# Designs tried in a protein design chat: VHH binders against Mechanosensory abnormality protein 6 (mec-6). Part 30

Target 1, 343 residues: Mechanosensory abnormality protein 6 (mec-6), of Caenorhabditis elegans (o01811)
Amino acid sequence: DLNKRVYNHTPGPCRVLTDNYKGTAGMTYVESQKRVYITLGYGRAHDLKTKTGIAFYKTNRTDGRSQQEMYDLIEMTINWNGYEYKKEFIPTGIDSYSSSNGRVLLYVINAHPNHQCIHFFQIVESSKLNHRKAICDPSFSSLQDIAVVGPDRLFVTNMAAFGRGWAQILEFSLQTGQGAVYYYDGSKLSTAASSLIAPTGIGYDAKRRILYVGSMIRESIFAYKVAKDTTLELLYEMMLLTSPIGVFVESKTGDIWIAAHPVIHESAWHYTHPENQNIHSPSQILRIRIQEEGNSWVTTEPYANDGATISASSSVVFTDEQMLIGSSFGRLLHCDLTHSYIT
Below, E stands for the ipSAE of ESMFold2; O stands for the ipSAE of OpenDDE; V2 stands for 0.75 times the mean of E and O plus 0.25 times the DockQ between their complexes.

## First folded at step 16 (VHH; framework vhh_nb_b201)

Design j01 (from k02 with L101Y; at its last look DockQ between E and O 0.79; V2 from the best seeds 0.72)
Fold by OpenDDE, look of step 16:
Structure j01 (fold): chain B 343 residues (1-343), chain A 120 residues (1-120)
Amino acid sequence: as target 1 above (343 residues)
Amino acid sequence: QVQLQESGGGLVQAGGSLRLSCAASGFTFSSYWMGWYRQAPGKEREFVATISSDSYTYYADSVKGRFTISRDNAKNTVYLQMNSLKPEDTAVYYCARETYYSGTTGMDVWGQGTQVTVSS
């Protein structure tokens, strides 16, 4: 894709919510709270100096806040409950579970090179998290994203045998298929899918019991049926002609939103040189609507950027005519969408 | 067959204590959040407490400090220790398994319930 060009367009007014963190890599929407939780500081996994943590954005615009306050992020305070490796917390992928009794759980991928784990949090107050536990495994070499399918039941993507650097780039170039999807059933880990080529973003349609797994190198999304016993059956592959990184499933419609890297070689360069501010990667957001009759779909592109506004989009959330775009090493972007882009 | 069976209910005076048990069978107990709910006459069923597989607990405000939920995974049993009982705690108490299915969260397996009556 050496000659591939990205043309800037927006679905409506967009603004930068924050540029203070070296990364806003992952997001999850909690409908019961009208909040988007964002992981901060992914850049630390690539030796950038930055604060790490979790913040949230309030999507409700009718709560009496001023216009300025509507776009503020609120950082969560984490009670680590004596967790010994709290300093090695570099959050990236994040998803949530909302119970019928109002309890909200957050599940977070730690991308620390030496402590790649799944962290379990409980929201205990408006801006406070309690750390419950961390699940670590030697098979975690390049954890990327997480999808909740039940209380403490999770699918996670492991992208590659190598965690970062040129070795990883080489691995991708060779397409050796060293990626996997792991499943945690509340007590043990298992392999749900193996021999995948650079699995990245993952999203779950609970209504239809469909798990969507992005493949960065294949430039496609795999749709799996999740059986009652949580085994995966491949249904079909959707070719995107772009590299999916983040996957968001809209609960109401089942639409799939994808944060992608449309120019993979620029993305690779950006990821190997994240400290260089002059190096950026284009961003792209896709929306895929699956037709009711089967495995047909319509793809639209609500957002594209050459990297000047937002570099290397990694996550996306859509709710209430709002779109948030996260990036691996940089800005969080907020956009208002017009009806023409959401149909 | 997936089943939950409550026991330990009864009549107790205000300020007294009672310990409920719920025996689970037919599923991997250690992999589930388990909870207690209660329903008083003429009222809706309400959440009381829940506990994770690793014994992380969450309580309704109305019972915090008085009730303690615990579990024994080896025995496939969840417990509810109820102290400082009040007449307003009178209800049928139900044990339940937490689930996430078809886009809905909640409990998918319920016991038959056990009656708790607190006299003034």
Scores: ipSAE 0.813, ipTM 0.908, lowest interface PAE 0.6, mean pLDDT 93
Fold by ESMFold2, look of step 16:
Structure j01 (fold): chain B 343 residues (1-343), chain A 120 residues (1-120)
Amino acid sequence: as target 1 above (343 residues)
Amino acid sequence: QVQLQESGGGLVQAGGSLRLSCAASGFTFSSYWMGWYRQAPGKEREFVATISSDSYTYYADSVKGRFTISRDNAKNTVYLQMNSLKPEDTAVYYCARETYYSGTTGMDVWGQGTQVTVSS
């Protein structure tokens, strides 16, 4: 539908946290630190000029900072430890693991067209990352997102057999099912689910051991039970009627937040022409509350925009009455939630 | 079936050294972070050191510069070299495996422990 319209609304006051990067694609919340880590610069994978890196936003409102400082991003310094391909780093999907001993690990997808890898970092000091290793596999053609299920144990989505271009567009049009979820067990990579149609965002509910995987083309979230041996059992499909891109699972409630593209052909044009400021793609955030697993759930829409304020929403984090929205090629938004039915 | 067995504990004078070993069996050792914890009488178990499969290490502040964790993946063994020992290092030392079984932040397998006593 060429005449489809998106009605703008917000859950409360919103502001731009940064507009200085071409892309704020991925985010993860680290509760032990009260920090949201954000990956910066996805647009470089589409030949846009931009700095790449990782920054964090401090969610604690009572730490003595001024009103202006409350919205600052702090950029991480990366110690690459001699890694040969550090200049080919375009971070996107991200997730974390925290332990009670204070160790925090970050796992980051590198979306560089010629160096698709999973990078393993440890957070050290207040704002430094130590690079440990990268896992790069010939099967990585279109890595999208990552969900951590333990230290050095993670699932990743690979969206398509072709990484870019008209061949990928044809693949999506035919719905050939060339996507996969891969599992890394700490030493070896394996296929956890195959023949998937454009898997994108991925999120893990650790208390219930449920892995949620978005399908861009099917406009759905698939729920998998994660067995003790880490094999996946498909439980059900939640049809959204919008294309999910990012998935965030609240640790306390198990509620599922989804960054979605409601008008897929406008999203396609935006991705094809990310340099053109006049080509927008609508941004949508959904929240799903499970009432009975597999049988009933309630969906609300805390945020929607026709693309003028933020295009192509790709990630979402909710914590402490705050929502952050990342985008594939553009700005990072922060909203305070003031409507009680959203929180 | 998953088993961790510590050894190498004993009595030592302050300023001395000990090397602890932990033999692992029943799982793919090279896939896991392994750690050492300790528990003094009447106190809570506390973190000492941990090491990744690729030998990246993390230490408690109280032992930095004095203790060294290492591993031999061919022998399924993790080690703790303890130098410049102090009386406050007296504790039962436990080897542990880190995993997601009980959530994302827990240790799921513990050894039996080995006693380390540091005399003044």
Scores: ipSAE 0.571, ipTM 0.827, lowest interface PAE 1.9, mean pLDDT 87
ESMFold2 (binder alone), look of step 16: mean pLDDT 87; pTM 0.887

Design j02 (from k02 with L101M; at its last look DockQ between E and O 0.71; V2 from the best seeds 0.73)
Fold by ESMFold2, look of step 16:
Structure j02 (fold): chain B 343 residues (1-343), chain A 120 residues (1-120)
Amino acid sequence: as target 1 above (343 residues)
Amino acid sequence: QVQLQESGGGLVQAGGSLRLSCAASGFTFSSYWMGWYRQAPGKEREFVATISSDSYTYYADSVKGRFTISRDNAKNTVYLQMNSLKPEDTAVYYCARETYMSGTTGMDVWGQGTQVTVSS
């Protein structure tokens, strides 16, 4: 819908956590630490000048911090262990694995145009990442997001055959189905699903073993059953009528949160000209509650903005009555949820 | 059939050393994190150490600096070298494979265990 309008609303009071990076594109929640990890600087993949890195937000509001400190981001220090291409690191899609023994692993997509890879980290000490390895495959042309199903076991979306520019835009307009979901099993990379149309966000419900994959062009979420042997069986498609970019699954309820772009042509223009501060893309957050798998679900819209406050929402996390919204080229937003009829 | 078999347990004097082995079969060993857990009489099973396919390690605080986990992917075997043993290390030691795709702990296969007894 080329004439679609976006009507602004919020689930409660919102604030900017940071405006210092060109992009806060990916987020993952680590419940055992009560932290949201955020990737910083995606805009560098689109030729914007920005720092890149990974930071976290502490979600525990009763941990003794002052009101002033409550909204701080803490940047991680990365020990690259001699990795040759560390200067070509543009983190975006991110997910984590936590075990009951306290070990936390972090998996990060590198969106650098010339070095698309999956980076494997272990979180050590309070604020340090130890780099373990990177997986860089020639098929990685437009990596978007990652979902972890076990330690060193993960699914990754590759959106298109062309990594950027007008060639990618033409590919999408023809809907040729050149996207894929790849699976890494701890030693080998394989194709888990092929011939997909612009797969973007990906999220995993571990209790139900369902993998949700967004399709930007089809404006829908595909639900796959993850079999014991990790093969994917398509269960159904949920039409959203908006372009999903990021997917977050609540571990306790299975509710699905989606960062979406409701006006595709404005999103495309924003991505083509991210340096132009007068070009915005609307931001939308949906929440889906499954009532009967495959048959019925309820969709609500906790957040929508015409792009003036936050443009091109790309990720969302919900926990402890707090919602964080990341964006492709801009600020990180935090909202308290006080409107119970929305949530 | 997926199997894990521990060996190398026994009785040892406090301050001594012991090396446990866990032989794995029936799966692609090099694709998995492998771990050691232990259970003392009347207590819950507790984490000891874990190691990735690329030999990156993580240890419980109670054993850090004294125990070393290692693996030999050619032999499908994971090891636990236990030094400076204390009486409180007395337990049955279990080898486990980690997958996370289902189950309560993320471990889907356990060995039968090997007894370690540390005398004072």
Scores: ipSAE 0.621, ipTM 0.849, lowest interface PAE 1.6, mean pLDDT 87
Fold by OpenDDE, look of step 16:
Structure j02 (fold): chain B 343 residues (1-343), chain A 120 residues (1-120)
Amino acid sequence: as target 1 above (343 residues)
Amino acid sequence: QVQLQESGGGLVQAGGSLRLSCAASGFTFSSYWMGWYRQAPGKEREFVATISSDSYTYYADSVKGRFTISRDNAKNTVYLQMNSLKPEDTAVYYCARETYMSGTTGMDVWGQGTQVTVSS
């Protein structure tokens, strides 16, 4: 893709929500709260100086807030409950569980090179989290994203044997298939899928019991049927002709939104030189609608950017005619979608 | 077969205590959030408490400080210790397993319930 060019286009008005955290890598939408929770400070995993944490964006536009306040992020306070490695918390992938009794749980991937873990949080107040526990395993070498399939039941992607740097790039180039999807059933960790080539974003369609796993190097999405016993059966592979990083599934429609890196070599350069603000990677958002027959789909591109506005998109959320785009080392973008883009 | 069976209900005076038990079978108990619900006559079933596999607990406001949910994964049992009982606590108490299936959250397995009656 050396000569691949990305042309800028937006689905409507867009604005920068924040550029202060050297990363807004992961997002999850909690419908019951009308909030998008965003992980902050992924850049620290690459030795950037930044605050890490979790914030949320309110999607509700009729709550009496001023126009300016509608775009404010609110940082969560975390009660770590004595967790000894709280300083090593570098959040990236995030997903949530909403119980029928009003309880909301957040599950977060820690991207710290020496503390690759899954963190469990409980929302206890409007802006307060309690840390419950962390699950760590030696097999966690490059955790990327997380998909909730039940309370404390999670699929996570492990992208590569190497965590970062040129060794990882080489690993990708060789396509050795050292990636995996792990499953945590609430008590133990297991391997759900192995020998994957650079699995990245992961999303779950609970209605259809389909798990979507992006492959950065294959430039595709794998669709797995999740059996009742939580085993995975590969259904099909969707070729994207771009590198998926983040995956979001609309709960209502089943549409798949993908945050992607359309120019992988530029992405690689960006990730190896995140401290250099002059190095950018193009961003791309795709929307995939699966047809009723289930054997075909329609792909659209609501957003593309050469990296000047948002570099290396890593996460996406769509709700209430709004789209949020996160990036690994940079800013968070908000876009209003025109009705023409909503099919 | 997946099954939950409650026990320990009965008649108690206001201010008294009661301990409910729920025995689970037919599934990996340690992998599930387990909860208690109650339904009073003429009222909707309401949440009481839930507990994670690692014993993280969550309570309804109406029972906080009075009720304690706990579990023994080795025995596949969840408990509800009810102290300082009030007449308003009179209900059939149900044990339930929490799940996320087919886009719906909630409880997918229920016990038959056990009657708790608190006299004034």
Scores: ipSAE 0.841, ipTM 0.923, lowest interface PAE 0.6, mean pLDDT 94
ESMFold2 (binder alone), look of step 16: mean pLDDT 87; pTM 0.880

Design j03 (from k02 with S102R; at its last look DockQ between E and O 0.78; V2 from the best seeds 0.00; counts 0 for: pae E 2.6 > 2)
Fold by OpenDDE, look of step 16:
Structure j03 (fold): chain B 343 residues (1-343), chain A 120 residues (1-120)
Amino acid sequence: as target 1 above (343 residues)
Amino acid sequence: QVQLQESGGGLVQAGGSLRLSCAASGFTFSSYWMGWYRQAPGKEREFVATISSDSYTYYADSVKGRFTISRDNAKNTVYLQMNSLKPEDTAVYYCARETYLRGTTGMDVWGQGTQVTVSS
């Protein structure tokens, strides 16, 4: 894709919410709270100096806040409850579970090179998290994203044997298929899918019991049927002609939103040189609507950017005519969508 | 067969204590959040407490400080220690398994319930 060009377009007015954390890599929407939780500081995993943590954005626009307050992020305070490696927390992928009794759990991928783990949090107050535990495994070499399929039941993607750097780039180039999807059933880890080529974003349609797994190198999304016993059956592969990084599934419609890197070689360069502000990667957001009758779908592109506004989009959330776009090393973007972009 | 069976209910005076037990069978107990609910006459069923596989607990405001939920994974049993009982705690208490089904959260397995009556 050496000659591939990206043309800027937006679905409506867009604004930068923050540029202070060297990364807003992961997001999850909690409908019961009308909040988007965002992981901060992924850049630390690539030796950038930045604060790490979790913040949230309130999607409700009718709660009496001022116009300025409507776009504020609120950082969560974390009670680590004596967790030994709290200083090595570099969050990236995030998902949530909302119980019928109002309990909200957050599940977060730690991308620390030496402590790649799944962290379990409980929201205990409006802006406070309690750390419950961390699940670590030697097989975790390049954890990317997480999808909740029940309380403490999770699928996670592991992209490659190598965690970062040129070795990882080489691995991707060779397409050796060293990626995997792991499943945590509340007590133990298992391999749900193996021999995958650079699995990245993952999203779950609970209504249809479909797990969507992006493949960065294949430029496609795999759709898996999740059986009652949580085994995965491959249904079909959707070719995207772009590199998916983040996957978001709308609970109401089942639509799939994808944060992608449309120019992979620029993305690779950006990820190997994140400290250089002059190096950026284009961003792209896709929306995929799956048709009811089968494995047909309609793809639209609500957003594209050459990297000047947002570099290397990594996550996306859509709710209430709002779109948030996260990036691995940079800005969080908010966009208003007009009805014309809703298929 | 997946099953939950409550026990330990009874009549107690206000200020007294009672310990409920729920025995689980037919599934991997240690992999599930387990909870207690209660339903008073003429009222809706309400959440009381829940506990994770690793014994992280969550309580309704109405029972915080008085009730304690615990579990023994080796025995496939969840417990509810109820102290400082009040007449308003009178209800049928149900044990339940937490689930995530078809995009909805809730409980997919329930016990038959055990009656708790607190006299004034």
Scores: ipSAE 0.795, ipTM 0.903, lowest interface PAE 0.6, mean pLDDT 93
Fold by ESMFold2, look of step 16:
Structure j03 (fold): chain B 343 residues (1-343), chain A 120 residues (1-120)
Amino acid sequence: as target 1 above (343 residues)
Amino acid sequence: QVQLQESGGGLVQAGGSLRLSCAASGFTFSSYWMGWYRQAPGKEREFVATISSDSYTYYADSVKGRFTISRDNAKNTVYLQMNSLKPEDTAVYYCARETYLRGTTGMDVWGQGTQVTVSS
């Protein structure tokens, strides 16, 4: 709807964790470390001048830090191990694998227009990443997000056949269905789902073996069963009536958190003119609790903003009664949850 | 019908070396992280080393610098070169395939094990 209005509200007190980057687009929670990793600088993919990198937020409030340190972000140092295209790194979609032996792996989408790849890192020491390899395929035209289903076993979304510009705008207007979900099995890349309409955020519920894929244009989340042979079986569609961009699945409850753009034409305008500080896109966070798989679910809205505080929300993490919200071109927010969102 | 078969165990003197092999069949070996675990008498099975399909390695602290994991994807075989062996390394060594996909954590397929005994 062209006349949608967004009424601001929060789940509790909120604060800005950083405003120093043009974009805090992707996040992943690593429970074994009590850390949220955040990708920084997505705006460079849209020709904005910004630093890029990866940082983390420590979620443990009882680890002995002072009140002044409690909300600090810590930037990661990347050891590229001789990788020649490190200057073309614009991190965005991110997910992790944590093993019981203490090994933690990070998988990061590079959104650089001319070097779209999946980068494989290991977290070492307290704040260092060792680069292992990059996978760059000619089919990667508009990679959006990544969901880990095993060590070096990943699903990724590719939103459109055209990565940028007028051709992509035409593609979306015609709703041609040129997006895909790709699967990397540890050695080979394959197509897991094709003919999708603007797939965006992706999240995996390992306990139930369900992969959730957002569709920006359909304003929906599609739920897929991940079969033993890694093929995807479509189970159902959840109509959201808002454009999902980021998906986070709580590992313990299976609750689904969605970072969404409720006014799609304002989002499109913001993305085409990210340099204009007067152009905002509303930000919305949804929480979905499945009551009967495929039949019923309850949706609540812990956060909404008309774009004045945070524009174009792109990612969300919830843990330890804390919610973090990332954005495509702007700041990173943290909110305490002081209200019940049980139903 | 995934199968992992260890070999190369035996008795060796402290300070010596031993090379374990694990032959894999029934799956696409080149797509998986493979690992070694060990179990001493009266203790729980513990992690030793793991290796990715592209030969990136990760080791337990107790064996770092002494053990080397490697693989030959053409032969569907993973190896553990054990140097500077100590009596504390005495255990049954198991080869394993790492998984996450089916809701399990760590390793989902194990070999039968091979005994390594290190004498003083």
Scores: ipSAE 0.474, ipTM 0.794, lowest interface PAE 2.6, mean pLDDT 86
ESMFold2 (binder alone), look of step 16: mean pLDDT 88; pTM 0.890

Design j04 (from k02 with S30R; at its last look DockQ between E and O 0.76; V2 from the best seeds 0.00; counts 0 for: pae E 5.7 > 2)
Fold by ESMFold2, look of step 16:
Structure j04 (fold): chain B 343 residues (1-343), chain A 120 residues (1-120)
Amino acid sequence: as target 1 above (343 residues)
Amino acid sequence: QVQLQESGGGLVQAGGSLRLSCAASGFTFRSYWMGWYRQAPGKEREFVATISSDSYTYYADSVKGRFTISRDNAKNTVYLQMNSLKPEDTAVYYCARETYLSGTTGMDVWGQGTQVTVSS
């Protein structure tokens, strides 16, 4: 809608953590480490020249670091253990698993247009990743995001049958519903949900066993019950009237944070011209608090921007009264939450 | 019914070797992470080793380089090869299965345990 307007606001003071990468698309919070892991360089999947990699931000504000140091990103080094296609790595969707034995595992989508895979890493030492394996399947055409439900057990969204170009645009325009959620059970890949219309962000509430899946075209979040046998039962749809791209679920509260594109045609224009600094897409962050499952929830909007400060928000993390916002082609933003109705 | 049954424990001289086995039944074994834990008298149960569904292995520092965890999906069995045994390895060894879908880390099924005694 050409008459849609975005009114800028923030939940408190904000700052740029980095502007040096073409994309800070995905994030996951590892509570045991007090770290947010960020994937860097998504723009390379859209032919932009950029470094790719994974970095983390330390969320503990009282660990003795100086004020400048407390906003630093620390880049991870990757031991690929001889993986043949390591040069084809464009990380985007990301999630983690923490075991009671102190192991932290990281699961990362490779968005490379010719090498769509899920990569399995172990975090070792302070800032090193050991590559364990990759899962690559012919059905992976447009992997978007990942939600971990157990050790090496995960759901992943595949947005469309066609991974790029005019065929994908036509698929979305006709709303043919060829997106899917796949499930990996630690050994085999299967289809958990099919005939979906542009599934994007995905997040899991482990206590309630509810999987939230965004639909870019339907402008909604779908909630699925994850059965004991891991089959998905659709519970309800939350209509957002904005295009969800990233989903983050708070482990403590079950609150759902959504990175969204409120003006989808400006978002589409930005994605087709990511190199043009004069083309922006608005960025929006929603927070949903469930009052009564399936029946009642409260939606607030902690952040909105017309695209001038941050364009095409793609991911969000909230922790320790801090909010991080990632973007598809640009900067990573950090905000303190100081407004009482948000905190 | 999910069951884990350990075997292969016993008395062994220091510096010797022992192989523990854990037979699993009642679930899709190949899809689960499996682990070994041990408990010495008067001590808390401690982590020894874990093996993922794709056979990636993790070890406690105290056994790294001496113990090897492995699995045979055709036999639904997890093994712990214990080399260069020390008297401090004396404990009851438990086989365990990691939790299914709780999002909570830990083990949800335990075997009955097998005694390993290492003499000097």
Scores: ipSAE 0.167, ipTM 0.624, lowest interface PAE 5.7, mean pLDDT 85
Fold by OpenDDE, look of step 16:
Structure j04 (fold): chain B 343 residues (1-343), chain A 120 residues (1-120)
Amino acid sequence: as target 1 above (343 residues)
Amino acid sequence: QVQLQESGGGLVQAGGSLRLSCAASGFTFRSYWMGWYRQAPGKEREFVATISSDSYTYYADSVKGRFTISRDNAKNTVYLQMNSLKPEDTAVYYCARETYLSGTTGMDVWGQGTQVTVSS
């Protein structure tokens, strides 16, 4: 894709919500709270100096806030409850569980090179998290994203044998298929899928029991049926002609939103030189609507950017005619969508 | 067959204590959040407490400081220690398994319930 060009377009007015955390890599929408939780500071995993943590954006626009307040992020305070490696928390992928009794749980991937773990949090107050535990495993070499399929039941993607750097780039180039999807059932880890080529974003359609797993190098998304015993059956592969990084599934429609890197070599360069502000990677958001009949779909592109506004989009959330776009090392973007972009 | 069976209910005076047990069978108990609910006459069923596989707990405000939920994964049993009982705690208490299935959250397996009566 050396000569591939990206043309800028937006689905409506867009604005930068923050550029202060050297990364807004992961997002999850909690419908019961009308909040998007965002992981902050992924850049630290690549030796950038930045604060790490979790913040949230309120999607409700009718709660009496001022126009300025409507776009504020609120950082969460974390009670680590004596967790020994709290200083090594570099959050990236995030997902959530909402119980019928109002309890909200957050599950977060820690991308720290030496402490790649799954962290379990509970929201205990409006802006406070309690850390419960961390699940670590030697097989965690390049954790990317997480999908909740039940309370403390999770699928996570591991992209590659190498965690970062040129070795990882080489691994991707060779397409050796060293990626995997792991499953945590609340008590133990298992391998749900193996021999994957650079699995990245992951999203779950609970209504249809379909797990979507992006493959960065194959430029496609795999759709798996999740059986009652949580085993995965591959249904089909959707070719995207772009590199998916983040996957978001709308709970209401089942539509799949994808944050992607349309120019992979520029993305690779950006990830190997994140400290250089002059190096950008184009961003792209896709929306995929699966037809009722099964294996047909319609793909649209609500957003594309050459990297000047947002570099290397990594996550996306859509709700209430709003779209948030996160990036690995940079800005969080908010866009209003017009009805014309809703298929 | 997936099953939950409550026990330990009864009549107790206000200020007294009672310990409920729930025996689980037919599923991997250690992998589930387990909870207690209660339903008083003429009222809706309400949440009381829940506990994770690793014994992280969450309580309704009405029972905080008085009730303690615990579990023994080796025995496939969840417990509810109820102290400082009040007449308003009178209800049928139900044990339940928490799940996220087909886009719905909540409890998918319930016991038959055990009656708790607190006299004034």
Scores: ipSAE 0.803, ipTM 0.907, lowest interface PAE 0.6, mean pLDDT 93
ESMFold2 (binder alone), look of step 16: mean pLDDT 87; pTM 0.880

